# VHH binders against tRNA dimethylallyltransferase (miaA): the designs that were tried, part 40

Target 1, 307 residues: tRNA dimethylallyltransferase (miaA), of Elusimicrobium minutum (b2kdr9)
Amino acid sequence: MTIIIAGPTAGGKTDLALNLAKLIGGEVVSVDSRQVYKYLTVGTAKPEGEYKNGVYNVDGVNYHLVDFLDLDKTYNTGSFTADASNTAYNINKKGKTAIFAGGTGMYMQSYFGGMDVLPKADQALRAQLADIADKEGKQSLHKMLSEADPESAALIPSGNLHRVMRALEIFKLTGKKASELRTNGFADISQNNFMVYIEWDKEELNKRIEIRTQGMFGGMLKETQDMLAKGYTRNSPGLRSLGYAEVIDFIEGKKTKPEALERIVILTRQYAKRQRTWFARYKNMYKADGSALNAEQILAEYAAWKK
Key: E = the ipSAE of ESMFold2; O = the ipSAE of OpenDDE; V2 = 0.75 times the mean of E and O plus 0.25 times the DockQ between their complexes.

## First folded at step 15 (VHH; framework vhh_7z1x_3)

Design y4 (from x5 with L107M; at its last look DockQ between E and O 0.02; V2 from the best seeds 0.00; counts 0 for: pae O 14.9 > 2, placed apart)
Fold by OpenDDE, look of step 15:
Structure y4 (fold): chain B 307 residues (1-307), chain A 121 residues (1-121)
Amino acid sequence: as target 1 above (307 residues)
Amino acid sequence: QVQLVETGGGLVQPGGSLRLSCTASGFTFSRYWMHWVRQAPGKGLEWLSGINKGGSSTYYADSVKGRFTISRDNAKNTLYLQMNSLQPDDTAVYFCAKVRQYSGWDMYDYWGQGTQVTVSS
């Protein structure tokens, strides 16, 4: 049994997932590209928990694929898909329900949509590609992509270095074009899976984001300071997570606290918008009112869905 | 010397309005965010509203949202708080505060002396 809970940041999906897990004896699989990082809890809105016997536990619920990755490591869709597969297998083996909860649309799609297993990120290769971009310019790298995978190059602006590098990485590692590995067509994963989307009024969500950001800034600051003290930098993949750059700017005196807060709010709202847009592509989701979330109701809907 | 002087407080009936002013001196007013905070009797400080340097962005606590409006005139070195639909719970000393550029827990480096607002029938 698998249940998917999707929603925007600050939407309450974590709480719903936890409540649901408690009701049905499930475990949660986080579908979040940033919550994977160790120590970054406040800024990523990772649920507070602790490792017990090698498993991250949140209020008695096993919560998977969070707080395990070093800040200097990268995590991608392929990595997630592999880990999620193993995790789900183990959960099911125990006779428990896997509850996938998160807002990273690409991760969700990759796992449930059957995207070809993409190669794991190669840090060395990425560094190499980054060097090329630095030395020869972004256009040079894009040109490389155009030669290797013209279709990807056509879709990816030269200014999007991350995507360009990823496409090149795929090609270099697998010999296959990223464009070929992309399954032609968007598979609506909500057709074959019970998928819940937490829906909010835009203004209400924006308000929630603002309040949350204000409340979490102190924690983020502390987290960031601690990580910097440990030797991590703004270029560490983990600290590239939303909001941490602004916190670092604050620490460095480039931004005032209010400026940082404002920027984080804006970025978060933008991210939420992107999430909403992404998940809107799924046509068979149960839309749950964020202001009235109820795990029992979700179960009832699931039962109805199964019939 | 940095000075913040709040004015405009007083006694008002429920549903009434007041406009607070905060005149700043001793620093470049236009370079700093400014906030309004209040302290009710027996309560701690409560953040109410903030405004960015240029006045283009404003923020409000839920408790005052829709009722209070923060603004500033940088040419006059003055911060304003328009308070409408005042309620007894709004009774407090109101302070303007200069936002610290670099701060951890202490967000403000300077405060005014405050102005008393009393909402009573």
Scores: ipSAE 0.000, ipTM 0.210, lowest interface PAE 14.9, mean pLDDT 89
Fold by ESMFold2, look of step 15:
Structure y4 (fold): chain B 307 residues (1-307), chain A 121 residues (1-121)
Amino acid sequence: as target 1 above (307 residues)
Amino acid sequence: QVQLVETGGGLVQPGGSLRLSCTASGFTFSRYWMHWVRQAPGKGLEWLSGINKGGSSTYYADSVKGRFTISRDNAKNTLYLQMNSLQPDDTAVYFCAKVRQYSGWDMYDYWGQGTQVTVSS
């Protein structure tokens, strides 16, 4: 099964997720667009861990989708959805619970929103549809789709055999239109998943962000200097992570240290606000007090939710 | 019952030294990063120093580098801040803070009550 831990940056999501994983023998899947990058540890608040058998391990818990991507590589919702699907499958195959923890709401939406009640591929049915396309042309499959699911047919070109076949497959397997099973790009993922949101008083969080940023700056500076010395640039996708552009501006003399710090604090507070706004769209979350997190209490709520 | 108790503050002349202690109870001290933070009169909180779980890595704000030394004794559940060459602008309430498990740069989950340091002639 699956537990989702969401919250603002600097909000304690990692701590709660790891404590839950220890209680139930689960594993954590990071939902963070920046912790995927190697080398950037301090500025992304990456949890301290070590590799065991090729998997990043934090205090005895396997912690997935962190610390694996080179700074020159991009990572997006499609990458996350593919990686999360493989990772969750492997965790569940071991009989363990996957605990998704992070603050990148678009990644959560892409993965969990795309997992609404769509059936698995049926290879026999796909072979039948492919045979029809071979003998009668792609237009005949599109016409079938137009009759079954006109909304999907309006969005899918008749020449895109893969998408036409998938939409027909869904209809034949479920009796429902693919268009009815997907929202307009947004689903309230809290309706079908146990989801915890870590709440903080906005003023308290903003104060803690400021203190944290002061402490992080030295480490971010060292990391940035090391990566620039290795040939990475401000245009390397990993160095576009929050705060690193401002550190580069400091290194290049475009900002003083106080100016860079002030800007990083502002950007981090803005990011935390965007996270709050994003997650407020999910209406069935269990709201946990960030100042008094209790993993045992959360687990009890999960047990009740399953009933 | 988590507690952090700071001691060792007081009045000192400019150029003087103080050693602050923070005694921890109610949690496994050796599993957590610890920081020192201060608040000067009428000002916001200022991060000063951090130390990792085992004490092998230490970090300092520019304002205190070379003058202050953070250390810890995990057997005694105690965090220390040795403060040398104190100046009037070091006058503040000094707090120790427990950093949440797993990262030295994550959210603080408990603070001490603080100890007053006054540097005046």
Scores: ipSAE 0.292, ipTM 0.729, lowest interface PAE 4.7, mean pLDDT 86
ESMFold2 (binder alone), look of step 15: mean pLDDT 86; pTM 0.877

Design y5 (from x5 with L107I; at its last look DockQ between E and O 0.52; V2 from the best seeds 0.00; counts 0 for: pae E 4.5 > 2)
Fold by ESMFold2, look of step 15:
Structure y5 (fold): chain B 307 residues (1-307), chain A 121 residues (1-121)
Amino acid sequence: as target 1 above (307 residues)
Amino acid sequence: QVQLVETGGGLVQPGGSLRLSCTASGFTFSRYWMHWVRQAPGKGLEWLSGINKGGSSTYYADSVKGRFTISRDNAKNTLYLQMNSLQPDDTAVYFCAKVRQYSGWDIYDYWGQGTQVTVSS
């Protein structure tokens, strides 16, 4: 039970994701290489939230993979895929829909595109499956595999308990067939996942980015000053997030405020263009009008897509 | 449906004052950040000020800090901008804008048609 929301920076992904989560009792998983960092809230447009039981919560919705990484750490597609797999598993075992929302296309591709990294063995689950085999025979377990993943069952002999159990384990842990995960390469993730792309007129989005950047600068400045005072530097991985280097240039007197703002606007517009180019690779997305987002309409489309 | 209606614009002499109002309807006003922006003739949009849901935090562009004051009355669903020490370069159409619900710095989901402010001798 998964919905994917993609779109350009400043495009309304957060609001749509949270509104959808509220309507269906789902939880949000952030797909954003910048929002992972602690302390950097304004400049990353991190949603306003508070921790409840160790999970970042935005107005009653659990919002995962935000605000957890120290500024001196790097984060990559491998880290994201591992974290997203664990997070989606936990959401699914509650019976809830995971709503993946963000603009970092490489992270989405790595997780949804069938990377050549499979979940770790779950010894408790393997013990459960082994007990079934002991009580009902290996052929009973192979019949379970035939129902869950018939392509794997056709390739795996019923006597090969290790491979039968592994394929069942993958299905139970991920909700996906092991046979679907054999491909390693670029895949159009919109083919097999309900994916919403938030569309904006390019010129209108660029104007909105300009206004947004003007409003953000004061908060970015405060965040940056606080982090420099704690000993982080322009070389700290988190402070290399879009816009923060330009704020540091302003603090150091290398740029005036107008010069720093202009540079941040340019970089943000360039990032939004790269996001549009990346997501254009996915041919089966539901395209939503960013100026008129309607969560109820999107849920109706999701229900139809599932049939 | 969401409506934002700006009022209080007009002609004022340099050094004068003007108070803008923005009346909101069609949504729960107290749950949203609100901003003021303006557009001078032939120029791009300029962000001026923002205020959080309860009114406890206010934010200003350097160009208006100390001269303009944003406030809100959640009981009346009304946003205000008190503008003092007005100068000719404050001449513009002024818009109030409803910020998207979950971040005070996300993009706007609605704004009105604006009210004209002209500062001239």
Scores: ipSAE 0.305, ipTM 0.723, lowest interface PAE 4.5, mean pLDDT 86
Fold by OpenDDE, look of step 15:
Structure y5 (fold): chain B 307 residues (1-307), chain A 121 residues (1-121)
Amino acid sequence: as target 1 above (307 residues)
Amino acid sequence: QVQLVETGGGLVQPGGSLRLSCTASGFTFSRYWMHWVRQAPGKGLEWLSGINKGGSSTYYADSVKGRFTISRDNAKNTLYLQMNSLQPDDTAVYFCAKVRQYSGWDIYDYWGQGTQVTVSS
C-alpha cells in the first residue's frame, strides 16, 4: 500500500504524512531533494527528529531519506529513485504502508512514473553526427534517422539538423526511438496511485511564506555559520539549497538582513509556484484544503479510491 | 477544532512589562512548534519568536531579542511571551501561531484572535 502526499513548500505535507502514518501503521518516505542533507534542518524545514537504530524517527514514525547525505555530496533523481525503491520494499516487507511525502516533483515522477532518463548530450557523438552531415550532407543524416526511427524522421525536416541529431543521439545511446519516448507522454502517476495534493490559496501561502522566512532566518544563520565553520563553502551542494546563499551573503556583508530576507521570500514563492505548476499536471489527485487537513478524511478518501 | 486564545495584553507605560499567554486546544500541543507574531497599525505581520515542541530551543527576532522570552508548558497546553522593557513601537496586536508541520520553520495553519498590547506614556 502506497499513498502520495504532495504540495507546495511549507504546505503541511509532513504533518499530514505523520498523522496518516500513525493511523495506519505507516512509514514516511521523504520526497525532498534538500532534506536529504545532514545538519541542514532549518532552511530545509526538516521535521524535528532523531536517528534511532539507524533510522530517522519523527514522533515515533520512521521517516526515510532525510538527514543522511553530506553537504559536499550531490543527490539526484536517479539516486532518489534507487533509494526510494529499496526503502519502499523494506517498508512493505514489514507489512507497513509507505507514505511518500514531499514537494520535489521530479523525484516523485521518476519513482512513480519511470521517467525514461533521456541520455545526456554526448558531445563526441554529436561531433560524429555533425561530421557525417558535413561530409555526406544533411539528407544522409536524415536517412539514418529514417532507418533508425521512421516516425521521428517523418516529423523532423532534414533541414533541422539539431533535431535530427538529437533523435539519432537518443537512439544510439539508449537503443530506444525518440518517437517511442515522445509517445510515452508525461505519465500521470495519479492514475494508478492515490495522490493527495495539499492546496493553498496563493495569496495566503505567499503571506505565510513571508512570516515563515522571518522566523527561520535566525536559525538558518546559525546553521549556516556552523556549516561554514566546519569547512563547508558556498559551493557545497547542500548549501546551494534555497536561502543559504542569501544567508551567506549576509554573513559576508554583501547583503543586509532585510535584503536577504526579501530575496529568500521571493525565491520561496517562486519555488512554490513551480511546485504548483508541476503538480497541476496530475489530473487525478485528491485536492485537500491546506487549511483543513485531516488524516482521517484522507484515509476515507483512500478507501473510496480503492473501490 | 483547533483553538488558540491569546490573553495578557493591555496598556503599559514605556519600560513596563507584560506576560502574554496562549492557550491551545483541539490538537496535541506538545507535538508542534509555536510562534509569536504581531501586527502593528498600518504594518504587516512581524515574526517575533519561536519555540520548539519540547521548549529546549528558542528563537527571537532582532527587534525583541534580549527583551522578550518565549516559553511553553506542554502540560497546560500554554505558550507564553514575557515582554520586558516595552517601547511604544511594540504597540500591536499579538498572535500565537501553530506551525503546520513537525518543524519550527513552516507556515502557520492556525493562530488566535490576538491580544492588544499598547505601550504609551
Scores: ipSAE 0.022, ipTM 0.526, lowest interface PAE 3.2, mean pLDDT 89
ESMFold2 (binder alone), look of step 15: mean pLDDT 85; pTM 0.859

Design y6 (from x5 with G50A Y59S; at its last look DockQ between E and O 0.52; V2 from the best seeds 0.00; counts 0 for: pae O 5.1 > 2)
Fold by ESMFold2, look of step 15:
Order: sequence, then C-alpha cells, then structure tokens
Structure y6 (fold): chain B 307 residues (1-307), chain A 121 residues (1-121)
Amino acid sequence: as target 1 above (307 residues)
Amino acid sequence: QVQLVETGGGLVQPGGSLRLSCTASGFTFSRYWMHWVRQAPGKGLEWLSAINKGGSSTSYADSVKGRFTISRDNAKNTLYLQMNSLQPDDTAVYFCAKVRQYSGWDLYDYWGQGTQVTVSS
C-alpha cells in the first residue's frame, strides 16, 4: 500500500503526490531532508498547510514528516527510517496508501532498501532453526547455509549462530539468497516498489530554477532575518539548507543580491543533477512527464503493477 | 485546457501608468498562486511579483517595488498588475504565470502569450 514519487527539486512531486492522495484517500510522507524544519517555508518550497490534530494538513490531505524539527536539530537516515516506519504503519493500519514523495535519495534507499532486501524476523522460523542447532549442532546449520547460500556461508563463521540463522531465515522466507539481496549495500528499490520518476528536460528545468530563485529570494531573506534575530546562526543545522548560507552572506554584506542569487541557482542546479544521478540507479521506475503529470494515469499504472 | 490571456499593454510616456489584466480559464483560479514576469528586448525572463491564493500576501522584485501593485479578483478569475511611474527600461512583454497548486514557489506551469508594454517619449 505504498507509492513512491521521486524527481528533481521543485519538479512537481508535491503536486502529484497530493493529487494522488486525494484520488485514493491516501496520505503523503515527505522524503525531504530540508522540509522537516520549522520556519523555513519559502526556500524549501514547503507545501502550504495547517496543523489539524497535531498533523500537518495540506488541502485535506495529511502530509507527514514536514515542519516539525527545530533548526538546532540534525536529521539523518536513521531518524528518517524510524519515522517513516512508524508513519507508514499508521497510515496502512487505517487502510490507506502511503505516498512517499521527495528527492532525498539516501532517505529512500535507507528505508526502502532495508525493508525490501531483508524480510522481517519470523519467530516461528527462528525457533525451528534454533531447535535444529540444539539437536544437530551449529555445524549442521552452517552446512544447510552452505547448500542454500554458499557466498554467505563463506563469509559467516559456523560458530556465529545468529548470522547463520538470519541468512537461512532470509532464504526460507524469500526464496532468494541473502548474498543476492545485499548487492554491495545498494538495492534497486524500484524492483520491489512502485516508483514514479518525474522527468524534465534539463534546460527547461534550469530556466525555471532561475526564475523561481529570483522570486524566492525575498521570502528566504525574511525567514533568515527572523531566525538570526531569534539567535540561530549559519551553523544551525536547519540554516544549512540549500540557499540559506548565501542569504546570510548577503545579510552580512559578503555578497550582493545578484551574487547570492547566482550562487543559489548554481547550487540548486547541482542538487538537481545529483538527484538525477542518484535516481538513475533505479531501473524499474515509471517515468512521468513533468510538464504533463496525470495522477489518474499513474493510478492505473499502480493498479497494473500490483497484479 | 489551461489558458492565460494578458491584456492592457500599449504605448505610454515615461512617468505614465498602465494596468495589466490576466484572465484565466481551464483551472480553479482561486487555488493557485499567480506571478507576473517580463522579458525586455534581448533579455532573459525577469520575475516581477507574486500573490498568494487569497491575495493576502504579495511580493515584488526590487526593480518594481513601490511602483507596481499586484492584485487579484478570484470572482472574475483575473490577475492584475498596476504599473505606475513607468520608465523606458520597463519596456517588455509582460506575462502572467500560474504555479503548481500547493506551493507558491514550485515550478511555473503555464505562461500566457504576453502583452507588450512600450515606454517611449
């Protein structure tokens, strides 16, 4: 009960995610390392919303993992994985689809890569394997592993019962070797998850980034001035979000406005390029035209994918 | 079909005023932030102004602040730009632009065909 929407910065991910959520009664989970921060709305293009019962709501849709973190706090892949797991569980428990939308590929890889590659522990199966070890010895269990998954057996000592049992558990639950699922710490999460990637012509995106940055600057300036007045600094984790250091340079007289704008445009283009490079590693995504997004067409593709 | 039509351009003397209109169709106008941009001869696109869905929040480029006023009438599906104290370097084609629905600073969707403003003595 999960849809993943990926794409370049400001490429229409939020629009598509919310339109999908409205069509199916789903909820959105933001996958964005910057939108987690309070106060920084314009420079992160945070969707306009208001809190309802402690949950950020955008035009009738619950929008999770936005606007909750103080600027003095860090947020990392571990934090995201824990938060995403709890959030997705609660959404799916209500019978709703969780729509993950964002451009932070490392967060997506951390959560979906771990979940898709390694099955959840199965206590009944663990008990069976433990009984075999008790009755027939640890070497017998390692022999079972060497027959099922020789590459794992070569790396796991026979005396390490926990690791031997885990590798056998994975094989029995998935029909696949643990060694095949752990391809050098990177999993193509599009293999086992429905992912949409929003495509843009690079030059058209670059033009839009330039105009957008011109318009954003005033709001970013106000946000930054307000936060500095409250005692935050350029070293506050939230103010290290893309563009804010350049706005601070402008405030401090180190850059003119044109110089700050030019730098922000460069950094934004570089970020969009890193996103394209990251998501190109996922080979089974549904490619959507960013200039003509169609939520109903994407839902039809999702229904077909689930079969 | 989304459509944005700008009107109200023309020839004006330096120091004069014009009011531009942008009529919208094919979408629910009141659900979207709207922007004005312009393109002077031989120049790139320049952002001028933005207004939120309800009209309660506006912003302006430094080049037009104090001279131009953005407004909207959601009942008429119309965006306005009141342009005062016009100077020759305001000569440009003026476009209204629609942004995506849920953030005023997401990507621009559509621009109109533009209306020509010429400031010349």
Scores: ipSAE 0.404, ipTM 0.772, lowest interface PAE 3.1, mean pLDDT 87
Fold by OpenDDE, look of step 15:
Structure y6 (fold): chain B 307 residues (1-307), chain A 121 residues (1-121)
Amino acid sequence: as target 1 above (307 residues)
Amino acid sequence: QVQLVETGGGLVQPGGSLRLSCTASGFTFSRYWMHWVRQAPGKGLEWLSAINKGGSSTSYADSVKGRFTISRDNAKNTLYLQMNSLQPDDTAVYFCAKVRQYSGWDLYDYWGQGTQVTVSS
């Protein structure tokens, strides 16, 4: 049994997922590209928890694919899909329900939409490609990509080294073009899965985002300071998460606190909009009112859906 | 149904004091962080203060630090905000907000209707 909970940032997905998990004996699989990072909790809105026996636990619920990645490491759709597959398998093996909850649309699509299991990142290969980029320039890698996968090269700017490398990596590891693995057709994952979308009034969500940002700024500041003290930098992948750059600017005196807050709010609202747009593509979602979320109701809807 | 009801607002002169109360119902009050926020006319929402579940930890916005004190009585399901040295800039609608269960700093799932505070000579 699998349940998908999707929605915008600040929408209440985590809470609903946890409540649902408690009701049905489920475990939560996070579908969030930023919550994977260790130590970054407030800024990523990761639920507070602790590791128990190697598994992140939130109020008695196993919460997977969060708080496990170092800030200097990168995580991508392929990585997620692989990890999610293993996680879901283990959850099901235990006879428990996997509840996928998150707002990263690409991750959700990749796992449920049948994107061919993209090969795991090969660190050695990446290092090799990075070396080529360093020695021969970014354009050299792009040229390599253009030769291997012209379609991907056309879509990926040469300046986006990460994407270029990933596409090349896929090709080198699988012999398949990343462009071919991108199923040209958008698979509506809501047709074959029970998918809940938490819906909010736009203005209400915007207000929530503003309040949330103000309330979490202090925590973000502390987190950021701690990470900087540990030797991480603004270029660390984890600190590229939404809002942390602004916090760093504040720390460095480049932005005032009000300026930083305002920017974070804007960025968050923009992200929420993008999320909404993404998930609107799924036509068979159960739309849950964010202001009146009820796990029991979701279960009832699930039961109805299965019939 | 979760309810938060703010009381204690009113008109006060500059330099005066008010004590706001927020009465909670419909949830286990002692299990949640609580916050105070305010909204002044023509301005956005402003976070003011936070208090943890047990009341042992508090935080304040710079704008109210040293003047406002947040506290709670879990036995009475009540949140308080003691406001001293009030200034005209403190004029706003004040709201108590319930923090989500699994985060101390993140999203509010519920807030009250607010209570008006007006500071004027």
Scores: ipSAE 0.022, ipTM 0.468, lowest interface PAE 5.1, mean pLDDT 89
ESMFold2 (binder alone), look of step 15: mean pLDDT 83; pTM 0.835

Design y7 (from x5 with S103T; at its last look DockQ between E and O 0.35; V2 from the best seeds 0.00; counts 0 for: pae O 8.6 > 2)
Fold by ESMFold2, look of step 15:
Order: C-alpha cells, then structure tokens, then sequence
Structure y7 (fold): chain B 307 residues (1-307), chain A 121 residues (1-121)
C-alpha cells in the first residue's frame, strides 16, 4: 500500500503528499537528503510541524524521516533504505498507506528498485591486493579472480588492475561473486509502483526558484548564524546542504548578499535539472501539472491504477 | 476558482505613500501564507514580503524593510501592503501571491494580475 510522489525541488510534493494522506488516512515518508537534518528548516523547505508522541506531525499527519539527524552526521542511500524499510513496515502494519514524497531519486531507486548494494571500497584491502600485484604481477591477481569469479574474469582484461581488484574486493567482502551481485540495469520503479511525477515548465520553475531564494535568504541566514554559534562549521555534513555554504560565505564577507543569492539560485536550478533528468528514466509515471495539483484527482488515478 | 485581485496602485510623488489591497476568493484564505512580489520595467520578479497564516509573523526584503508593512484581515479575505517613503525605483507592477499550504516558502500556487505603482516627480 504505497504511493510515490516525485518531482523537482520546490515542486509542491509536500502539499500533494499531505493532502493525499488526509484523504486516505495515510502517512508520509520523506525522500529528501536534506530534510533529515534538525535545525535547517527554512533553507530545506521543511514542512511546518512539531513532534507528537515521538513522531513529527504536520497538520495531523505523521511525517517520517524528517528533522531527526544531527548536523554532524552523514546520511546516504544505505541509511535511507534501512530507515524506509522499517518505516514502511510499521505504516503498513497499521493498515495505512505509505506515501513516499521527495526529490532524491537515488534514494527512491535504492529502496524501490531493488538495486544490489555493492560493498564500499575498502582501502586496506585494496592496498593488500595492490601489493600482491606489485610483488607477483597483475596476472597473479587475474588468476585469483578466475578461481573466485570466472564469469568476471572472462569479461575483465588481466591488465585492468582497477577492475580486477574491484571484483576480488567484492568477493572477499561478501563471500559472493561480483558477477552474481552486480546489476548493470536500472529498475524502472514506475513499472510496479504507482508513481506521480510533478511536472513543471522549466522556465516557470526557474523563475519561481529565483523568487523563493530571495524570500528564504533571511531565514537561512538566521539558521546558519545560530548553527555556527553552536560550533558547527561549513564542514558539518548538514551545513553542506544546498545554499548554506553560500550563506556562510556571505557571513564571512567572502560574498556580498547579491553574489550569494545569485549562486544559490544557480545551484538550485542545476539541482532541479538533475532531478528532471533522473526522473525522466521512469516511463510509467502519472504526470501531474505542478501549477494545478489536485489530490482528489491523484487519488482517482491511484484507484484506477490498482484495478 | 482561486482569484487574487490587487488594487490601490497609482501615481505618487517621491516620499509618498500608497496602500495596496489584495482580495482573495475561491480558497480558505486563513490557511495560507501570502506574499507580495513586484516586477519593475524590464526586470525579473522581486520578492518583497511574506506573512504567515494568522498574521503573527512577517518577513521583508532588505530593499523595503522599515518602509513597507504587510498585513492581513482574514475576516475580509484581504491582504495589504502599506508602502511609505516611496522612491522612483519602487516603480513596478505589484502582485500578491498565494503560497502553498505547509511551508511559507514553497512555490506560489496562484498570483493576481497586478496593480501598477509609479513613483515620479
């Protein structure tokens, strides 16, 4: 029992998700790499809410995976997938629909797409393999790969040290062949999930981003000043969220206010473009007009899709 | 059908004052943040001011802070912009805008047709 709402930054995903949740008694799961952070409300366009019984609540709707992470913590696809799995389980166990809403396409792909999660690079292990190659030759590593993962060895030239080492690293870290874990395919999550994409004319969205940034700047400035006063820095993961580095540059006198605003607008428009490119890969989404969102209409489309 | 109608523009001398009104219909006015924006000749849109649902929090661009005052009357479904100490570079078409419901800074859903303000000697 799942609805997915996707679209560009500033596109209206939050309003649509909350209105749908109210219509069907659902709960929202935020798919946003920036709204996870505490304290950063204005610059991330975090929905106005407060904690009720340990859950962030927006106008009577439980809104998950928002406002919980300290600025010094990192958050990635692995973190999201684990948190989303637990959250969706609990929502569905109550008989409610989980409404996933956000613009972080890689998070959606990770959870819904069933991507095989390859282990991170292990620098110590890579150093060991590089030492073997140095002492015994690249052909020795390829022989090791042939014994561990013959399918990969057939595809990877013995002189391609990087690929040979990566395949061996995967085998040593997981106990499984890279050939059986690897996926080169992109799962089109819109094939098996009801997914709404909020569509905007590029020129119109770009103009709205500019106005939005002008209005947000004062609040971003206050938030940033408060966080710097608490001892956070530009290197704190949460303060690497879009726009905050530029506000810090303004605070430190490295940029004027117009320069900082212009840069934030450019970066936001670039982010919106990357989102459009990402979501264009999903071929079976219901496309909703961002300038005329209607939750009742979307609910009717969901009912038809379920038939 | 959502409608926003701006009134109160006109010609004024430098240093003068105007009060703009924006009458709203077709939605529950008190559930939404409202903003004022303007567009000077040949320029892009400029955000001026915002006000929360109940009117308890107001926000201003630096260019108008101290000179302009945003307010609302939820019983009359009307948004106001009191503009004092007007200068020639305040000449623009002024628009009111309905903001999305759950944040004061998301994309505007609707805005009006605008009212012209001209400040000239």
Amino acid sequence: as target 1 above (307 residues)
Amino acid sequence: QVQLVETGGGLVQPGGSLRLSCTASGFTFSRYWMHWVRQAPGKGLEWLSGINKGGSSTYYADSVKGRFTISRDNAKNTLYLQMNSLQPDDTAVYFCAKVRQYTGWDLYDYWGQGTQVTVSS
Scores: ipSAE 0.478, ipTM 0.805, lowest interface PAE 2.6, mean pLDDT 87
Fold by OpenDDE, look of step 15:
Structure y7 (fold): chain B 307 residues (1-307), chain A 121 residues (1-121)
Amino acid sequence: as target 1 above (307 residues)
Amino acid sequence: QVQLVETGGGLVQPGGSLRLSCTASGFTFSRYWMHWVRQAPGKGLEWLSGINKGGSSTYYADSVKGRFTISRDNAKNTLYLQMNSLQPDDTAVYFCAKVRQYTGWDLYDYWGQGTQVTVSS
């Protein structure tokens, strides 16, 4: 059994997920591209927890895919999809419900929508293809594409060597046509999954974000200072998370505290808007009122959904 | 049942001082961050100050920095806000708030009823 909880930042996803997990004996899989980083807790709104026997635990609930990645490491959709798959498998193996909770739309889509993990660029293969293009001409390479993937060839001009090579690369590495992997259509994952979206009035959410930002700034400052003291820099992937650059600017005297706060609020609001826009694409979500979230209600809706 | 009870509010002249107290019960006080927030008439909630679990770290809004001091006594389950150099603009209802263990939902899971602070000549 899988339940998806989506919503904007500061929307209450984490609490709902935890409450739900407690009710049904579930475990939570975080779908957040920033909560994966160690030590960054306040700024990422990561639930406070502790590792117990190799598993991050929040208030008695196993909470997966958080607080495991070093700040200097990168994490991407592919990484998430792989990790989420393993995690979900393990959760299900235990007979527990996996509750996916987060606001990273691309991650959610990748995992549930089956975005064929596009193969990573193979430099060797690209070199080979480039050689062919150099020796035999761009048209030769395009012809090769036309034989392998006529649809892609039709869409990609022969003069666009990069796209031609990429399409060929995909085919050679995966055996699948790039045209087939181009899911012409946004797969609505809410059709086959019980997906909850936490909905807020825009103005209310904006207010919440402002208050939240004010309240968390001190914590973020401390976190940031600690990370900088550990040798991390502004360029560390983890510290590229929303708000930390502004905190660093403040630390460095480039911004006043009010300026930093204002900027963080703006960025957060913008992010929330993007999230809203993303998730609006899913047409079969149960929309839960953020101001009246109830895990029991969610369960009831789930039961109804399964019927 | 979790309870937060603010006390210490009242009427004070400009330049005066007040000390607010917040008595907590129904939860392990020492395990949670605590904040002070206020709401002035016709205005939204304003964050004023925060203190970490152990009291070793304190944070302040610019509007109150240098004038207000947050502290806590975990043995007494009490949060304090020392307010000095009070100004008319400080007139508001003051709330103590328990910070959640995580900020995915509301920043605060429990609030007091608030205590009125009025600064007027």
Scores: ipSAE 0.012, ipTM 0.266, lowest interface PAE 8.6, mean pLDDT 89
ESMFold2 (binder alone), look of step 15: mean pLDDT 86; pTM 0.879

